# VHH binders against Protein EARLY STARVATION 1, chloroplastic (ESV1), part 6

Target 1, 368 residues: Protein EARLY STARVATION 1, chloroplastic (ESV1), of Arabidopsis thaliana (Mouse-ear cress) (f4i9g2)
Amino acid sequence: RSEKSEERRFDQKMSAHGAGIKTSSSAVPFASPKSRFLSKQEKFYPRCTPRLTGPQSRDTPPKRDTGIANEKDWGIDLLNENVNEAGTNEDGSSWFRESGHDLGDNGYRCRWSRMGGRSHDGSSEWTETWWEKSDWTGYKELGVEKSGKNSEGDSWWETWQEVLHQDEWSNLARIERSAQKQAKSGTENAGWYEKWWEKYDAKGWTEKGAHKYGRLNEQSWWEKWGEHYDGRGSVLKWTDKWAETELGTKWGDKWEEKFFSGIGSRQGETWHVSPNSDRWSRTWGEEHFGNGKVHKYGKSTTGESWDIVVDEETYYEAEPHYGWADVVGDSTQLLSIQPRERPPGVYPNLEFGPSPPPEPDLPPDQPQ
Short names: E, the ipSAE of ESMFold2; O, the ipSAE of ESMFold2 at other seeds; V2, 0.75 times the mean of E and O plus 0.25 times the DockQ between their complexes.

## First folded at step 1 (VHH)

Design a35 (framework vhh_4orz_3; at its last look DockQ between E and O 0.38; V2 from the best seeds 0.00; counts 0 for: pae E 10.1 > 2)
Fold by ESMFold2 at other seeds, look of step 2:
Structure a35 (fold): chain B 368 residues (1-368), chain A 122 residues (1-122)
Amino acid sequence: as target 1 above (368 residues)
Amino acid sequence: EVQLVESGGGLVQAGGSLRLFCAASGFTFSSYAMAWLRQAPGKRREWVALIYSGGYTDYADSVKDRFTISRDNAKNTVSLQMNSLKPEDTAIYFCAAERYGSSWYPEEYDYWGQGTQVTVSS
């Protein structure tokens, strides 16, 4: 009976009990097989000639699972104001560069540049747009957007941002980074999307996460995870990963942990759904008392259960691996953005600062 | 309160055209990616078209060059112009929204409309 055999293959008792030293994983649920799409991407190196007067040609999609790049990895170098240039390379490909400068209310300034290229036969093209934004509230932003297509029919889109702003409630400076990436293959049933974000403040508050989705032929997968550090020792981490096949089999694993001062809990679920909708599930949990004792418990839909206390030292990441000092050191260009010169005697009215909060307590999750 | 309200569906002869509309309220529309998805009888819900907050668009291969997604941030609307309709396009079409990004997977979307039926006769 193959349905019962598949349910037994997903019985991961060690995974349900083994939460003594567990860090959040940002990997896909299983090792991704290398595809023709990935091999094609690796074979298409950037083309350059020594005689180019413009940007080098770009014809490959972005890579998966690379997180959020630092600003230095982009090498953002905005053009002079109002540049409009174009040319043809020795291989017959064309290129352009243009730039602009947008101004608005409250000191808003956006400096931007755009460049792109197109192969001689028109089979491939790419565009990159870069910008710096600022205003008189102290807001600063760096950004990049890239897109393209190649002769194999692959297409991609990517954006990246770094922002500096003041949080309304804490009055602390925050640095936030985000990236979105998407690519599709022209030769396989393959494509993927990733969204990443990181947020930091000077008191150690840190939030990070990712949403990922992808497909390769008969398999699809998705992954979501988050990490939250309050800067005072509280840690929350979670993951939710699952995959499916074309036949409708689905399986996944999710877990979370919460800790403060060596005391906390972990819990999770591993599950499987057959094409006929039979569901197997195994849940587990751990309670860490901070005294060398750990309560481990769980159950499954096949009747397995346990409830034991073991001698085990508690370990968890109490502080983020990459925090405020790191992001400040990696955000030099963002922090160096020059705001517009203020005219003498012009200051924001009381609208620059927040109005006193209303006396009824507003729910924190209300839409803006 | 978030609402997405679709309109414009109906019965159309093969080769004809329809334009779907989605009116949005209860969130900062210009910050969201918007998408159209569809579900044919007995099939999984599938992505049709998307438009990011910055204006980038993408389409499923089956509708590329026939469908056009667009948005009007001043009116909080997104539309889908469907040309050269085929019987295979028969489905309930849903408007959906997701903050910061979008994908061809329905699980990404935060908000959904009720759907509008599109039927294409042979």
Scores: ipSAE 0.006, ipTM 0.340, lowest interface PAE 10.0, mean pLDDT 75
Fold by ESMFold2, look of step 2:
Structure a35 (fold): chain B 368 residues (1-368), chain A 122 residues (1-122)
Amino acid sequence: as target 1 above (368 residues)
Amino acid sequence: EVQLVESGGGLVQAGGSLRLFCAASGFTFSSYAMAWLRQAPGKRREWVALIYSGGYTDYADSVKDRFTISRDNAKNTVSLQMNSLKPEDTAIYFCAAERYGSSWYPEEYDYWGQGTQVTVSS
């Protein structure tokens, strides 16, 4: 999907608008950041298999993602309340399923379902939990958590959440998604972690990004990227990738762009550090004036440099590919969560009104 | 607004035990993953243990089977029971929080406590 493709826009922007990044990538190759034991991304299971011998066995780690999932990809369907069942399959493995809800202040309710299994000899186990949360402020949350381990010693954990809330200053509705996955090999010095987020408000503000980390034996790698649209024409995008070995070799690429109304800049660096601390780097930049002129410049530690102004049209993605209308349409289960009945005279501390307030100066990234 | 306050550190002899506590305020505690990380002098911070909002726990290999992380959502606290302590466990221990999940990598955590010193003597 398009969120997953955002990880590679650095290379696209460099090749389309960059000034010679190709030479730097040839001189300082970027290591492939991967965990070989977790290469596929096909592991979405229904939360339960009702009234059978038991749920399907889950003994393999999750695959790495190419983007954050939508609620439909999970297929969340909470069990009836007050389920508490357990059993043993024909192969000797055990299973359980249960459900319940928690109540709290201000109308808080969390409806949840949980299931899991364990092999006959106890060498593998897995757990899955799903929930819906709501309160009288209009807060809603949909989520899932999965974890497990297998007989080879691999272990994994993943979670995904989607929330609706009202920003306390602007009274604007916001929808936010987040996901995390991690897996660790039991037989190799290997593991990986991914964190993804997407945030949207009703006036077009968006924030998206990912942090990805991994290790395979003596090599470690990091990938980070982000994009931000303020809903009023400003765009910020960036990517920062690097890797290192335990023996001291390090290398990486990074770039960013900032634009408003055809005026802005791009800049980046490709670099390499040898085990004896010798550093090579190549930097580049572009200034876009909105008048058909672009200032392109750069330099390297090997003496390369350029500083020119060219006639060139400015191109950048001024609007997000996926925004508020899209996320509302893809969040129907979240939006349909029914809060508790309110006693007379109790009202929300925040409201989702038909007349949105002016945008406040409050930072959009405050977590909730 | 967000505060994480560690306590329970101190000096202990090798083979001994210590229990750390972290009191949290200023956020919806039950929606956050909580972790303990540590930093020895001159070294980078390293992950020790985590507990997710749903109760799943994980541990660094060096402390597995010796340390136990737990949380109390009613009191907004997370604790770390440390048994069979070794001199290599000497470090400043930090409580950290991240919405909905956490990582082995310290930079992923948004909220941090001030740290509490744990010293394990030979």
Scores: ipSAE 0.012, ipTM 0.503, lowest interface PAE 8.2, mean pLDDT 77
Fold by ESMFold2-Fast, scan of step 1:
Structure a35 (fold): chain B 368 residues (1-368), chain A 122 residues (1-122)
Amino acid sequence: as target 1 above (368 residues)
Amino acid sequence: EVQLVESGGGLVQAGGSLRLFCAASGFTFSSYAMAWLRQAPGKRREWVALIYSGGYTDYADSVKDRFTISRDNAKNTVSLQMNSLKPEDTAIYFCAAERYGSSWYPEEYDYWGQGTQVTVSS
C-alpha cells in the first residue's frame, strides 16, 4: 500500500512531465527498474517467510485494525497477570510464559510479559514479548516484539512500538510510532529488512519515513522515503529506490517535492550504471509559481530534453490527513499508562542541560 | 548532554574473556536499540552485536556463540560478554545507539561512544 502509493506517485510525475516528449529514446535496458524492485522484493518474501503465515503488512506504522495492533491489545491484558509457567503440548512442543517488573531511577518502570515455544525435536523456536514502560519525565511506551528461528539458521523478527515524549522546555507532547521487520535465510544468501516510523506533535509537526533493504543471491535493493510537515503549511516528501548486483550493475529512481501555499518544486532522476561504469540518466523538474503556471524541464543522456511552461493548477497535500488529534484518539492505551507514584516534593530529573524555571515545568499535581 | 561511555577493555590472552560495559545518558535509553561495533587496525568499522528495546539480539557470524550482548534498562547500560577471544578480535570496540537500529545500516546510528581498546595476544 504505502510502497504502491509511492510508486504510483513517481510514475504520475514522470508522465505529467512528458518524459521523452521532444525526443523518443530506445531506453529498453532502463525501461522498468521500479517494476523490478517491486517484483524482486515480492519474490523474496516466500523464501524467508516469518513464522506468521499471513501476508506481511505494508502499513506504516501498523494500524489498530492490523494483526500487530490486535496482538498488542491482547498482550496488554497479559501485563496485568503475574504469570510464570511452562508446559508441553499434545504434539510434544514446549511452551513458556513469564512476566516481570523492572524498576529504576527517576521513576522508571517496565512491566513485561513474554511467551515462547520450541518444537518437539528442537528444530524451531519462537518468542513474543509485550511491554509497557514509563518514568517521571512524562515518558510512556507500549511495545511488542516477536521472533523465531530454526535449526537451518533461518530467522525472523518484528516489532511495533508507540512512545510518548514530553518536551521539557515547551511541555509540548510528541507521539512516535514505529515498526521493524526482518527475515534472514541460514542456507541462502538472502534476507530482507524494513523499518517504518511516524512522529507527531501538538502543533501539527509531522514526520514519517521508511527504510527497506533486501538481498537475494547476487542482488541487493534499497528503498527509502520520507515526509515532513511543519504544521504551518510547508511540506517535504522524497523517495529514493536503488539496486545493485555483485557484478557492478546499479540502477535507481529518486524524487523529492517541497511546497508551501501552492509554491514549490518537484525534481527527480532515473539512472542506470553498467558494470563498466557507463552511466545513463533521465532528470526532470517542476517549478510551481502558485499562479496557474508550472515550469517543466528535463533531460536524458540519450538526448531527450524539454523546457516548457504550462497552464496547470498545482495539487499537493498541505497537511497530513492523519494528525495529532487522530493519533491521540488512537493512543488511548499508551495515554492510560500509570507511572509510579512520585514521593511528595520529588520532581523529575533533568535529562538535558540545566533545569527549566521551576514554575512552568513543575508537574500539575505537585504543590508549588 | 548525550553520552555513551565504554569500559572494560584491555589486554587479554587468546582463549580468555572480557566484559565490556556502556553507560548511557541524555536520551530515552529503553526506547533505543543498542549495538557494539569494532574497528581493527587498517579496516572499516564492522557491526558485532545488536540488542533491540524488546530484548531481541543479533550477532555477526564471526562472534556468534562466543559473544553475548545484554542490556539493563533500569540502569541505562548495555554489556558485551566476550568469551573464547581470538587474536582477530583485537580492535577498538564502540558502543552505539539508534532509535530504529539495524545490523543492515550501521552507518545510520544516532549516538556513538569514544571506543575502548581490546587487544588479544597469542
Scores: ipSAE 0.663, ipTM 0.871, lowest interface PAE 1.8, mean pLDDT 76
ESMFold2 (binder alone), look of step 2: mean pLDDT 84; pTM 0.857
ESMFold2, look of step 4: ipSAE 0.005; ipTM 0.385
ESMFold2 (binder alone), look of step 4: mean pLDDT 84; pTM 0.857
ESMFold2 at other seeds, look of step 4: ipSAE 0.005; ipTM 0.414

Design a36 (framework vhh_4orz_3)
Fold by ESMFold2-Fast, scan of step 1:
Structure a36 (fold): chain B 368 residues (1-368), chain A 122 residues (1-122)
Amino acid sequence: as target 1 above (368 residues)
Amino acid sequence: EVQLVESGGGLVQAGGSLRLFCAASGFTVSSNYMAWLRQAPGKRREWVALISSGGSTDYADSVKDRFTISRDNAKNTVSLQMNSLKPEDTAIYFCATGLYDSRGYYYHEDYWGQGTQVTVSS
């Protein structure tokens, strides 16, 4: 709807006061594309009530914008089962469960469990694999990979993992979480992909981000964001979201902020490109001096501009600065992993190579 | 069933031109992101060019201003016009469909063709 777009543009014009200019959401000039996305996305994810007597069918594609915390259903008990079995239900559908236990050097241990099912004609199938890994260096990992397809041709895949690392040079523990999820329609040219990551160390260093991409109803969208905290008062946050239609309309919103002890900057752009290549944009920025004054500036392609200094205290949220106890508490399942018993006189391989060990890896910006 | 069939490759002298074609069946190219990727012997596969559903194009720095990707919606085909070819452009060229970002990094890649060989002599 155009009324909402006009209202948002008007609010942005009032941004000389700063109240309506900061856009971390998917604020775009057109409201109708957002409404269309929401309605069609809700229709994209069919639901199916399981009818099998063995392990239940998982033939429902995951919802878009699933977080690790919201969609995670830990099958930790599956890792404690040591069963290999398979069967056929009365309707001709089949199911299986299998498990394994692998051992390696330096105390490496992997426990895994897999289960799945298939309809009698193979038109619907699903698989879930759960694993737990550890070794004597303090490494621990939990993971899951799920995939499936249904009789309508929809398919989906997701993975989630949580890893504990020890930094051998600094003797610092860090926890990394990541998830990748995707779904694809069998009846429409539609699908989505999400990659999400979160890293913490014992000193409050934090790295979070997400890369999301999708297509529905001849519209494609990209959403990326990142957060970095050094545990010493430095904060970097950014968001970049944009979308495109088959007819060549594009729109987006991006912003970033960098702060250290109340001194820093914010800046952003909301933009739109019509099919005939006419570009509208509104750019804004703030410089925070830490002395009760803020420089605010901006401009639009329609001729509005401002460049003012106001008396205003800088506000930024200091979270997340997780202490080690908070991170440990949040990772109960990971921390409950029991590594292999180390024989007397055998020590973990903590030897350093000719080069320093790498710092905690940043997830690549490049999707798989 | 989704099928991609590449054609148009061949042997060409440095400075020459070739046009590659990708014929699609089982889906509509005008409603999907299409990309060209290449792989030279002993090297990593690399992205070359991308065209979005809306007609926006992007190119790898190594081919920028020399290659042009385009789409023919009526014929359900995608083409890659390659000008000012260099020996370094020698590779098997693949057509792919999926969801790509503006930097040519793919995040959802469904289908690949079998490829077409391009050889540029020095």
Scores: ipSAE 0.000, ipTM 0.205, lowest interface PAE 13.9, mean pLDDT 68

Design a37 (framework vhh_4orz_3)
Fold by ESMFold2-Fast, scan of step 1:
Structure a37 (fold): chain B 368 residues (1-368), chain A 124 residues (1-124)
Amino acid sequence: as target 1 above (368 residues)
Amino acid sequence: EVQLVESGGGLVQAGGSLRLFCAASGRIFSIYAMAWLRQAPGKRREWVALITSGGRTDYADSVKDRFTISRDNAKNTVSLQMNSLKPEDTAIYFCAAGSPYSYYTWESSEYDYWGQGTQVTVSS
């Protein structure tokens, strides 16, 4: 029974350390910065994408703290319709749809569908491109890129991709997922960026994480977290949150934990730096021996310190949270991609790996 | 979409100065933290300097007080002023964009976008 969220986990660690340590007569400054950081970041949302009124329309604006799109959000059926069309909705907004196929060496195939629109008064516009790719190396990719902007200078974009790598000797070797999102205000000094990824292999190795950045007026904040599972019962989790102002104040909180079968450690630091470069910090750690004993230690720049061994049962069974079956099930659309038929006696060229040709019919231009 | 292009590299004598530039294209430059990393022949890529969106800077100990990183958000550029160059500063210098905050600033996987690099050679 692990913690349900990063924020809840952090709060529980802070509360646990509060209990049983010597009392402080003054408030700790890191508590207020944390609350302001989260509130300001969470309130920023990009403007919605204009909806087409026809069948097969998608209305999937980006949201904060979201990863890859769920099956319900996929525009994959659009790839099967092969339409090239433009029109005007009843509300006066314009729209277009384009589709195509690109074929290349080594069985490369890319099917894509692009749609977009513009509001009646031209004050906002958006585009959305969906694609699937495959070749004869066992490579499959499913992806989307969405973007929008308005006449006030607000803009946003998001992309996510799901990639399968396998060879003709493997059933399903590895899956990688990633998403990137951003939004920017045209009228305020405000914006945010978020990157998220998951990687899984057939042996149960798992890596996932996120990098987040936001700015509102004179405050900027960063949040990173990661999780790693070796497929053999070991787990590593960490979080690093950090914020600053143009006036020179900065503050942050970071922690990590490593466990295997109820044995492991946690450690962290909460810190604050004033505009005159005076630094406050509180560091803490826990060692879990798996025998009903936990070593707890820590110190702060205000003179707090502790180093104790307590009787406490720790039953942290470090097992992979996601199995192979979960990954395969979640990847139904990716797995349904049909590669080009390979002629008898023709074998895929594996020297360059899964490296499809550039996509000149999809922005951007060919990379070098 | 973000693309980074470095310029300003070349050959310089020890004790000399050189200024590197990184031009960024795309909608997200002002939101990103920007960094310079370098890679000497046969060695792992090493972090050199970073600048946040708000202009706060940090430097590797090996270059502190010799190098200065700056940015111009209106021109979508980052520059690295390198003074008092040493032969051990010889490397390919890469511009990178992302969120390099953490004790992992040295890890290349922390950066989302990379330039192709520019060669800096410092002679005796």
Scores: ipSAE 0.000, ipTM 0.238, lowest interface PAE 13.7, mean pLDDT 69

Design a38 (framework vhh_4orz_3)
Fold by ESMFold2-Fast, scan of step 1:
Structure a38 (fold): chain B 368 residues (1-368), chain A 121 residues (1-121)
Amino acid sequence: as target 1 above (368 residues)
Amino acid sequence: EVQLVESGGGLVQAGGSLRLFCAASGFTFSDYWMAWLRQAPGKRREWVALIYSGGSTDYADSVKDRFTISRDNAKNTVSLQMNSLKPEDTAIYFCAKVGTYYYGSGDFDYWGQGTQVTVSS
């Protein structure tokens, strides 16, 4: 939905008044300073390594973004190949492909494929692992994990997975999606970490969120947001963004809103800390009573204050922009997983099922 | 004035069950997420279960399939049904009102005084 709260625009204008609030910065994709210059011949007649000689090198860090890869990026065909091979290229680099098939209790099946490469001196390497899982409870999972490093000292990893949980008794289904990405530079004071998740059930319950951390040169920043919808008209949304420099300047902006049936609240804080530890802050709030009146209040450290009641209609998004039908449509690959056939007279044990991996709270490679 | 009062703790044998209750006052209960946390002797407090304002739930891996959190917005109560209790579940259990600026285990803006749960082997 494109509908926006008029109050958010009012609060933005109030927050901009006075203190010279700074904007956040973002990390950029890494570029090797020693990137190879393409010759005139290679420009007109590009050479690609044939697939039969092994998988091509993937020594480029991922771009700074969040979300699950598109269907076109899936190595689906690799999960259908039963190949275990390794070799050495003419330049001395090595490569491997592995595949496996694991079976367990209650119809558990995991198919996986792993591939990777390494330069002759080990200064550059990469690995990708792809998998699908299922069992007799209706559980299905697709996943991938990628990692690598290059000769410039850059390193990265990324993962994403999509999981279906199904209750056969009540015909309820839940889809959970998650992605994590990180990269760090070996030559710059730069790196970033992002995690993202979505959870949906067939009754309209929805959770979405992301945690982002980054640094570039003398600046570090953190961005977090979450959304929750209960499928019954309750909504909770929040954001929290802040940044700092090595010189001791810090600034941030955070807000939340929660509504149910036209009644609810919004509140937020914009803040700034100078290198000498002087703190400026502006806090604001709204109370919405569902009667065409809105109570608006706030204050700042520099003496601004307001406490007013206005005639105003309450507007908010009560449901996510993308709902269950869109999620099911996008989950074609997940839904196509074929579980093991059940023998006659065998029923699934609903207590069994793989647990999703725990979410990290701290960015990887964080120095103490 | 926010007030959270836990009850229902006690001594139980391994494999048994207990139900904890939390009575809330001083805030619009239906608008807030509620959580249960626990602290075992010599350990840090850990999150156990979370219930959203609309009734959706989330659980720590250590208690999944054994514990169930629920809420009654008409009575301003949140409860925790604990089944298949283990000696490792021995702890003081706290009810918490969740702050809304950040979704996470560290964002609890008020805690009750707790109720002791002891599970014998």
Scores: ipSAE 0.000, ipTM 0.104, lowest interface PAE 17.6, mean pLDDT 72

